# VH-VL binders against p08169r482to628, part 1

Every score and structure here is a prediction.

Target 1, 147 residues: p08169r482to628
Amino acid sequence: LLCGVSDGKQRFDLSALARHSELEQNWEAVDGSQREAEKKHFFINICHRVLQTGQARGCPEDAAVCAVDKNGSKNLGRFISSPTREKGNIQLSYSDGDECGGGQKIITNITLMCKPGDLESAPVLTTSRADGCFYEFEWRTAAACVL
Structure headers, positions and changes below count from the first letter of each chain, unless a header shows other numbers; antibody chains are not in Kabat numbers.
ipSAE, averaged over its two directions, is called F for ESMFold2-Fast, E for ESMFold2 and O for OpenDDE. V2 adds 0.75 times the mean of E and O to 0.25 times the DockQ between the complexes of E and O.
Where letters were taken out, [cut] stands.

## First folded at step 1 (VH-VL)

Design c1 (framework fv_cixutumumab)
Fold by ESMFold2-Fast, scan of step 1:
Structure c1 (fold): chain C 147 residues (1-147), chain A 121 residues (1-121), chain B 108 residues (1-108)
Amino acid sequence: as target 1 above (147 residues)
Amino acid sequence: EVQLVQSGAEVKKPGSSVKVSCKASGGTFSSYAISWVRQAPGQGLEWMGGIIPIFGTANYAQKFQGRVTITADKSTSTAYMELSSLRSEDTAVYYCARDHYDSSGYYFDYWGKGTTVTVSS
Amino acid sequence: SSELTQDPAVSVALGQTVRITCQGDSLRSYYATWYQQKPGQAPILVIYGKNNRPSGIPDRFSGSSSGNTASLTITGAQAEDEADYYCNSRDSSGNHVVFGGGTKLTVL
């Protein structure tokens, strides 16, 4: 996984969001539209695979985005593509997740938006496609601000 | 304070198209989805579709698939809803609404005042 | 697709408690969100999530859910609460928004 990217004149460094050890926790989001018994918990890491801690112990060891619910764990993306910049926001794409039907594999996109001073806020699920093959998150963080 | 400002009332002929705008201010436009909801006279609220401007992703209700197009211009913080092949049944007030998602779920936290579209011969 | 069903009308006496219900299979999985609409006005958000109120919404409004049914409760109804109330939620896929038919509340 690559932590730093240059989009020409501007640079950004995502290493502040990377979680490396059992003493740290994964970034976590929940599907807040679902009632407690049906909720999916999403575990996300930047520049590193998901840490094998807590509920994420059941996640595949090569997952960078993982969903956990009452039925077990699901790999939502094994690799992170090179980050891209669009109108000041950073786009991350995770591909090669678990099979979701029709020969397709799950893809997850995360959009990081600059929020000065904030390195503690977590990703928020914004899209869960009906076929289960595509997830999108928004994340407001100081790590998305230009260096 | 967040505001959604919609374009003015339209009177259109059957078979034409209408394009309604919704300009957002007071927040980061690209950070939230924008949904379009219509209400025919004396009837209930009907979701038409929505767009997440930052991703360029639009979703449409099945009933409007093929007739509605929802777009966004991030540079002007404006979302658009275009409805084609207008019929008298399309006479309604058209609302835009900010579709917020967080740990509490999905909810429309701010609404535009509505745009009246009248389809008459 | 999951329809959301609301009774078309309900009445309550001033100062009394009324419960407006929304029913559909998607409500087993997703919370309902509630909106108030007065004549000639855009809807406003009154309840979202498990039981959250936006700033400016009186605490006499509350939400609850059980099984396939969600309820909006107004305790001590006031004349200003007379309005149409709509629930919305997601269809079974989670990707499309569905609205209930609306309930007209009359405060007697």
Scores: ipSAE 0.008, ipTM 0.557, lowest interface PAE 12.3, mean pLDDT 82

Design c10 (framework fv_cixutumumab)
Fold by ESMFold2-Fast, scan of step 1:
Structure c10 (fold): chain C 147 residues (1-147), chain A 119 residues (1-119), chain B 108 residues (1-108)
Amino acid sequence: as target 1 above (147 residues)
Amino acid sequence: EVQLVQSGAEVKKPGSSVKVSCKASGGTFSSYAISWVRQAPGQGLEWMGGIIPIFGTANYAQKFQGRVTITADKSTSTAYMELSSLRSEDTAVYYCARVDTAMEYFDYWGKGTTVTVSS
Amino acid sequence: SSELTQDPAVSVALGQTVRITCQGDSLRSYYATWYQQKPGQAPILVIYGKNNRPSGIPDRFSGSSSGNTASLTITGAQAEDEADYYCNSRDSSGNHYVFGGGTKLTVL
C-alpha cells in the first residue's frame, strides 16, 4: 500500500482507486457542457500516473490527470497529493500540469466524498475555469470513508 | 538545492533496535515520498519501505514487515526508520531517498548511515 | 529479489556501445528507473520514465523498453561510466518497489 491518507486521527485508504494493470482502465470523466466536436475526455488515476491505454495512449507519461480531445492530449497535473479536510471530505491537488499562459501551470483538484460500499463510481467534472488553468472534480466513493 | 542529511553510524548488539533519521532541507518535504533502501557489504540495493509525510501511512517490503517502522515528523522535515530484532545480516549501509510520486524515481539520496550489528 | 533480473556483469570497450537489460513481468505495467553507483557512494539517478535524463546526466545515456524488458544504453562509453547499474520498478502487486540485482559495467 503506497497510498494511505491520515489527518492525524482518521485514516483513509485511497489504494482501492489506484489502477496499475493494462487490464484495468483509467477513471474517466467527460465535460458535458462542450459540443461533441470539442468534447474533452478526462483520464484520472490515484497514486499512479494515467495508464497508457485506449484513448489515453497519447497522454504525457508523467500525467496523473490528462485531458484528451480532437487536438491531442494535455497534462492537467502530476500526482502530488495535498489532502485537506473539508466537512469530512478529502481534497487532492494535482500540480505541475502543462503551461496555460501567464507563467501559470494547470492544477486540478479532486474532492472525494464518502459513499459507503461504492468503489465503481467515477469522478464528475464540476469546474473548468475559462482560462484553462484550473479543473475540479467531485468523486463519491467508499475509498473516502474513514477506516 | 535538496539535501537529505542522515544520522551517524551505529554499532548495535543482536536483538537490539536502531533508529536512523533523515532530515530534508531545500525543496518540498511533505509532498514527496521518502524511501529507505539498504545495501549489505558487497551486495545490491534492497528497498525496505517508504512514507509520504502528508499521507501519514507507511508501506513496507514483505521481508521487513513486522520489524521495520517508518515515520515522519512534518514539523522538523525528518523521516525515521526503526529496525528491531537486529541480526548480523542487518549490517549494511542504510540510505534514505526522496521519491517522485508521479514518475516514481528516487531523485535525491542521503549519503547513507552505516549500521554494524555485532556481538 | 528475482522479481527484476539483471546480468551480474558486462564489459564494453572504450568508445563503444553497451546495453544493460532488466527483465520482469512488472515492467509491462511500470517504467524501469536506472541508477549508477560507484564504490563508496550513494546511487545516482540516470534514467527515469520512458527515456528521461536528470540534469547533469550525459546524453550518451538512454533508456528503452519493450514487453517485460527494459534497457539502459550507453553510447560511446567513457572510463567514468565504469560502475554498478541498478534497475528499479514496482513489483507485480504494485505495492512495493524492487531493485534488480545490479550489473557491474567494466570499461576496457
Scores: ipSAE 0.036, ipTM 0.683, lowest interface PAE 7.2, mean pLDDT 85

Design c11 (framework fv_cixutumumab)
Fold by ESMFold2-Fast, scan of step 1:
Structure c11 (fold): chain C 147 residues (1-147), chain A 120 residues (1-120), chain B 108 residues (1-108)
Amino acid sequence: as target 1 above (147 residues)
Amino acid sequence: EVQLVQSGAEVKKPGSSVKVSCKASGGTFSSYAISWVRQAPGQGLEWMGGIIPIFGTANYAQKFQGRVTITADKSTSTAYMELSSLRSEDTAVYYCATDEYSGYDYFDYWGKGTTVTVSS
Amino acid sequence: SSELTQDPAVSVALGQTVRITCQGDSLRSYYATWYQQKPGQAPILVIYGKNNRPSGIPDRFSGSSSGNTASLTITGAQAEDEADYYCNSRDSSGNHLVFGGGTKLTVL
């Protein structure tokens, strides 16, 4: 899959961030919990659903972002929507996650930041809203650099 | 839930071009990966390329590079496949197909196909 | 040339088990997906992501893989299983999809 984002003037190739097979691993982030039993693990994929491997085996088949903790798994977003450019960064939004109360569904945002030569870094959780309905990640990667 | 409706059959002369449409309904169109797969009479399935409309970037099989153009119009939830410099060997049924996971890994929804006949 | 190789034809007796195989080096790295196609119809997804069934696909269909080979197994074959079966996967670059040549299954 050639996975790219275009804003009309600049083009970005996100293909290096797409994970396609059981031999590859999902991108992973963890929350700031100190106790292992309390950590929430986040599994993320680009231009592909979360791979059903390792701890992500219990993730919903249609999740593009999934959280796993001691209580099970949650779908944090099924569909990438609204790619935008802001201050040189690429912002991705994942919508239509699981219900989180009051008729709301979980939304996850990822900000991709250009870091030349780095395709090995992972997303970092920056926001976990108290109501459980919104998550934000930052990801510094060469895939966010202009082609 | 997703439905794909394709344009009608076409008869074209060698050297011309054809543009087939695929209108999606149900779900969020811009998040689908929409692929084009063709099948010549008595032959197997052949992937031509695809697009994820929200990214606006099309991906093409090597055999069709330079002859095929795949586009999407988010306002009408319609994907298009244009094939130029038609030859008799391009006579085939052309399918659009999609999954809802913003990827190309499998196609759980298929259009019914558009027959394109290239004949003088 | 062909990235994924399938035998062109296979036969199975009603009620027996048949295994349809797909071979290619990219299968060491990427999932095989399987489609069923009956004459005059669009293909139908029967197995995805190695061994997952879409809703509506009978449990007699299963997928497996080992090395560079992926297999579709039909246990207790029924008359309506007579069809062409295609495997599908990524090419070696991971950037394109390729189909196998198809296997015509005859249920005797």
Scores: ipSAE 0.039, ipTM 0.678, lowest interface PAE 6.9, mean pLDDT 84

Design c2 (framework fv_cixutumumab)
Fold by ESMFold2-Fast, scan of step 1:
Structure c2 (fold): chain C 147 residues (1-147), chain A 121 residues (1-121), chain B 108 residues (1-108)
Amino acid sequence: as target 1 above (147 residues)
Amino acid sequence: EVQLVQSGAEVKKPGSSVKVSCKASGGTFSSYAISWVRQAPGQGLEWMGGIIPIFGTANYAQKFQGRVTITADKSTSTAYMELSSLRSEDTAVYYCAREGYSYGYYYMDVWGKGTTVTVSS
Amino acid sequence: SSELTQDPAVSVALGQTVRITCQGDSLRSYYATWYQQKPGQAPILVIYGKNNRPSGIPDRFSGSSSGNTASLTITGAQAEDEADYYCNSRDSSGNHLVFGGGTKLTVL
């Protein structure tokens, strides 16, 4: 099904980034600054929960963004809030992730940036806050280009 | 080719503030983070903080927290580093550097030529 | 006191191999990035990630890591390699950068 965003005169169709089937793979990012044994793998889906496949098999069933490392999985956000636009980019926010201290829950932001012709690029981790409560990704993709 | 052009040398009195600018020319400014690194005479490199202009997100080294403010103006492709409550120990060359990202790794691939700040009575 | 420790000086004979090391607990989790600095000049990037070289950096430069140690190796050192070398990595929090104290390389 269609998953879209409207900003006044412009319309964006994010359905090309949604992954629905166990035969498909989640979108994946890694913190490349980490060494392999310590590396967090981030599994992300758009308009759908994370697929329960491969390394993401242990992710919570209600997670839309999930981190996996040697210590297990963390739910980094359960649903997408209303998308917003800023400076020509689309911003998605995932909320209601796991507890991260003091009654706070993890929030993840993804900034989608137009890259014509590219529907296969993956999200890139840009911020991992020291308290573990906030993650940011950028994603260059044709899905963020005006229809 | 991307270049970072820094503002000129400054001489400041103890207790004052200094604001150094770093203007990006060529390439895309907002796609890269900008770090600030200083070096006191005869000493090593010291990271002060950085900013991702597209998000407005700034990080600061603990030593400088409360004294340093890093900002960016996307319309002029310029990053700024302001250091307050200057001491003689703040005499240093201040560099701005672009943080590139490739294959999951961050690195500082383009550096400004440095701005000398002297704190003297 | 830095979180990343480097020896202050090292020497190598022309054409020989030298290894410059950087030690710190955060290197168990994060790779080091290496910078070369000559007197009066800004640093230049020589190695990033596990073992990646920017365009223009000679293939005699390589990086490696094991445990809490990262290493920069120069195989067949040249006179122009005489410089200060700095490692850089994330601190234990993952969101701040820290530099090692630098190693002065003398090519004999």
Scores: ipSAE 0.007, ipTM 0.552, lowest interface PAE 11.2, mean pLDDT 83

Design c3 (framework fv_cixutumumab)
Fold by ESMFold2-Fast, scan of step 1:
Structure c3 (fold): chain C 147 residues (1-147), chain A 120 residues (1-120), chain B 108 residues (1-108)
Amino acid sequence: as target 1 above (147 residues)
Amino acid sequence: EVQLVQSGAEVKKPGSSVKVSCKASGGTFSSYAISWVRQAPGQGLEWMGGIIPIFGTANYAQKFQGRVTITADKSTSTAYMELSSLRSEDTAVYYCARDSGSYYEYFDYWGKGTTVTVSS
Amino acid sequence: SSELTQDPAVSVALGQTVRITCQGDSLRSYYATWYQQKPGQAPILVIYGKNNRPSGIPDRFSGSSSGNTASLTITGAQAEDEADYYCNSRDSSGNHYVFGGGTKLTVL
């Protein structure tokens, strides 16, 4: 996947958030509400699979969002959906993650919010459903600002 | 069922431009990237660039930056590649190919190719 | 386009095993995809994602990778396998696709 976005009127460049090299690290979020032994570490990449580095070495090869905990790795979704504009923000949806019960597969949403000059901030977990089938992140970044 | 249908052969004069089309059918055009790959007679494959139609932004190989333009018309499910300032070295077969959109990154369907001949 | 290196030609006897290699630093980060091209035809996908075969590709074709090298192996080569084989991956920036120079396979 190459990394560019347009909603027909406004253009966005998400390539600054894509991580390609073994010298780079995945974007990472942690669920601060869980005890350390039970914590999930979330590894995220944009327009690319999660890098197979460090703690993410066990992540599935087709995962764009991957959760790692003491029990192993889970695919939380691959990026094949169209970005949308929602209330001034960019929304990314990752679908077709691992099965989570009842014939359902995991879906992850990321809401990107414009923060001028900031390409270093990481996504923050805002929603994790008890059934493990849905995750939501917020991410403040200059990549979400109109070009 | 997925098919990529390319426009017909072209003969062009040096210094002119050529615009090749690639019409997709049988699949979801908007969600897949379309790449352009060329092959000069007796030579290897060379990636020129690609576009994801739903995103509307194109990416180009460094060699072609400044003289190639890739566009897409979602209403007709058609991608275009325009190459300007043509030289004899641009004589080649030009293929469009569908980028799978998966993280394994492969071209799963190819057009049959459009022959472009640049001669005086 | 010199970022991925392939030997220009290789030969194999009918029924024997041959390995075609592709080398480049980007292969440490990205899988190689392999295409077969016969004269006058568009390329066809034979291996993707290290060692996956599309439907219709014989099981004698397999892929492997280690470090900066990816390989396409044909076990029990057949006459119809005579073709040019191209590897494809991302360049070191991760922003462009690049092809290897191609390997012409002759089946003796």
Scores: ipSAE 0.007, ipTM 0.577, lowest interface PAE 9.9, mean pLDDT 83

Design c4 (framework fv_cixutumumab)
Fold by ESMFold2-Fast, scan of step 1:
Structure c4 (fold): chain C 147 residues (1-147), chain A 121 residues (1-121), chain B 108 residues (1-108)
Amino acid sequence: as target 1 above (147 residues)
Amino acid sequence: EVQLVQSGAEVKKPGSSVKVSCKASGGTFSSYAISWVRQAPGQGLEWMGGIIPIFGTANYAQKFQGRVTITADKSTSTAYMELSSLRSEDTAVYYCARDLGYSSSWYFDYWGKGTTVTVSS
Amino acid sequence: SSELTQDPAVSVALGQTVRITCQGDSLRSYYATWYQQKPGQAPILVIYGKNNRPSGIPDRFSGSSSGNTASLTITGAQAEDEADYYCNSRDSSGNHVVFGGGTKLTVL
């Protein structure tokens, strides 16, 4: 699998977070909407497109981050940017999502933070910009720890 | 919009090396992987390898392992492919292309116009 | 190479439907991508990720897959569709790109 990042002698393998089959589930987060019917559900995959299962069935086939709400699905970005390291954390950037206005396309960033021994934690939405063009998630996981 | 501009045609002798360049413009160069694909006259497409700049390492097709070196210079937004120990069978058009690798698929959406390399004595 | 197999040539009458096929075991795990190449030109992406079309590719092009086989379908072929068509995929390891041998489409 080519799902990793290298920084000198340090190596990080993100393949443990990749979900490949319909027997697995996408990683999921929700926004802070007060009414259940109005919540946005976010489906996320690493080094793989979003699995088209359950509520994510309507997600675009090239989406690696997808938002689903009562109005349908939106492509929040493709996995085309390589991982980077920032301030000791791993940052994943997803670009070329759906258009959001003014000639802009949606971008999503995920910040992975080292949490030894934990490969079962989920991403948490930390930013949903008012113009709908930018989303941020934080994710504490052992995949962000040095191998 | 992404545009890839390749260096001009080369004529080389057997046993020499050739280095082809591919300059990217539009978008963020560091966010794109670049692959090299060649095509001998009247033949099909053949993937040689690619580079993801922020990974710092290149990946090569086994056929070319040891003969091809792919590098990138972020300051000039330019990728390079160097092929050594040239043979007449290396006569081909060499393309660079923007490389979009997902776990479920691997494809090239923007292509350079190609660089013709002729190996003759 | 032998990892992805395409028939070398196929013909279609103007306005009719043609199916170009790519076969290999890696297609059980990975989606095929399709390119069109006209003489003296670089390849153009026509289908990726099973059945997605880039901007500017006509609706008559579509992709499908089943088992170890992927297909490019052109519904209502036009004269301008005469070209070589290549598929590509990941190899069995997932670490390299492999191309099919190409199919020359003649529009009669």
Scores: ipSAE 0.005, ipTM 0.514, lowest interface PAE 13.7, mean pLDDT 82

Design c5 (framework fv_cixutumumab)
Fold by ESMFold2-Fast, scan of step 1:
Structure c5 (fold): chain C 147 residues (1-147), chain A 120 residues (1-120), chain B 108 residues (1-108)
Amino acid sequence: as target 1 above (147 residues)
Amino acid sequence: EVQLVQSGAEVKKPGSSVKVSCKASGGTFSSYAISWVRQAPGQGLEWMGGIIPIFGTANYAQKFQGRVTITADKSTSTAYMELSSLRSEDTAVYYCARGDYGDYYYMDVWGKGTTVTVSS
Amino acid sequence: SSELTQDPAVSVALGQTVRITCQGDSLRSYYATWYQQKPGQAPILVIYGKNNRPSGIPDRFSGSSSGNTASLTITGAQAEDEADYYCNSRDSSGNHLVFGGGTKLTVL
């Protein structure tokens, strides 16, 4: 039910970023360095699996972060409901994604940063590691601000 | 309004090392990639590598792997590039440049460059 | 340059249109960025992504791409456009940035 992190005196509730209904859209990021025909589209949900709507319809049912391109979809990490505080920011870590070679599975980190008044911004891809095994996103949102 | 301020010119002997600094002022230092690009006299631009300070890990062009070290100090908003085993061919202007959010893909803010001269 | 190839020089008459090209297999997958450099100065970004211009870059500058080729077009070239132009993109691995060799534009 509850999607959040507690830091003693303060509690952060990420429920405003969770999307539950097929009438809603997933949060979306793209790899801005890629040309349109080659672009990976990243579909992300908070404290919930990716909604299987639009381009994300082919995403694995247990993915919380999913990448879609012309070759199909990849699970970039299963839902993890244990956010942490890291240097003033909230970090979400999604593990156990698809296999990426060398016995490794994909891991995705999302760093949520306080942006007062903004619940409409989207995540931005900040790292796509060369081996395809690690992705990082930054997301500036009021959900990461002290209440 | 983000500015990158680089350290001053250096004259070095072959076989020594040089460490150039790049201090960011204004804007968010930690989330943007800082790239190092050099240009030898009369030659083109060459990407050496970069760092995304929030992640602490650097990425190097293959030509410079093993000889370049790029680091960042988030407390002072300063990135560093150290080049070892200097040769006369390393004489160049060294630029730092700010990339995109966590990606080196485009560089919209550039330092003015640091001239490094390697001579005996 | 091995990964990205540019012609070393091109000329254009004042007020005319010039196209500077950059070729490489990685350009089938990744956008090129374009930098202008005048003697003794740091490069400045003029085009990135899908034909985007940073604030302060005149609208006479535009970018395009087709297949393995990216192009920078200057429509109605002015004297101050005389400079070296570099394309930059990811290498074939996607892991590193690579510059083209640069094109010296002379405005006649």
Scores: ipSAE 0.007, ipTM 0.547, lowest interface PAE 13.3, mean pLDDT 83

Design c6 (framework fv_cixutumumab)
Fold by ESMFold2-Fast, scan of step 1:
Structure c6 (fold): chain C 147 residues (1-147), chain A 120 residues (1-120), chain B 108 residues (1-108)
Amino acid sequence: as target 1 above (147 residues)
Amino acid sequence: EVQLVQSGAEVKKPGSSVKVSCKASGGTFSSYAISWVRQAPGQGLEWMGGIIPIFGTANYAQKFQGRVTITADKSTSTAYMELSSLRSEDTAVYYCAREYDFWSGYFDYWGKGTTVTVSS
Amino acid sequence: SSELTQDPAVSVALGQTVRITCQGDSLRSYYATWYQQKPGQAPILVIYGKNNRPSGIPDRFSGSSSGNTASLTITGAQAEDEADYYCNSRDSSGNHYVFGGGTKLTVL
């Protein structure tokens, strides 16, 4: 698999967003609409599993997107497909997460958008489908800019 | 530093299966991918599939889908390739090869190969 | 979908320049990698990521790409360069690998 996308001869290298060390932190998003008692924390890694540190210590070993709340952790998807170009942006799709009802498994999409100079911004949750089977995040980052 | 050590040569009957091992020595087992590439006598290289041990995810070439199974055992840093329903045309040298960090897209270390001969 | 096409054989005189080519639609999106294989040996990586050489590969080896074509160039070919050369790239999905048929290089 690729940790990047080619668009013609242009290579978008996402490896700067990948976190490998137990001394590093996962990328984190929080649903700002949820009350404190019901908040989910989303731990995300790029092209790698989530690091099992801090609140993500209980996340499944194969999860690349993991949600943690008072009831435990859920696998929101695995890194098993290469990133693609979609509508001028880069899309990552994490599939084969936990069961979510109706025989479906959770899928998470992340849309990366170019923001020159910014490698410190975090993903933002934009869609949490009511059936719990689909999540979307947007992430504005320099890693999505042409090299 | 990093070495891929493969199991020894095998002679098999048509219709049987073979399981070849590839032990990663030195370095970390979980931060790369292992692919299997075969080469029939006098022929070119053919990618069969690969696995990302950290995710347990295996990918297979269309030609081998349903007949090849690639697995990994993290505790022994060993990847396996099992090929079933063997035919004479499966006679080949089978290589394992490492993709440095599964996003590198190239095979930086190769095992020395395991010869599998299928004959009656 | 992609397949990679190489000529089966090419010859070069000692000390001269030779170019081995690889063609396929996936090369519009992904750079080719190049492997050298000598009889009875496993392949070794010689070029990756358009024009990068691993440690230990002589600087006479270089890579280039244009459109659907990738090339491996050996400038000042040596006798030890006689080998089979394979190009390798990803298919259109980026999730599978495909090899070219290989080019046998003879150094005259």
Scores: ipSAE 0.000, ipTM 0.537, lowest interface PAE 13.7, mean pLDDT 84

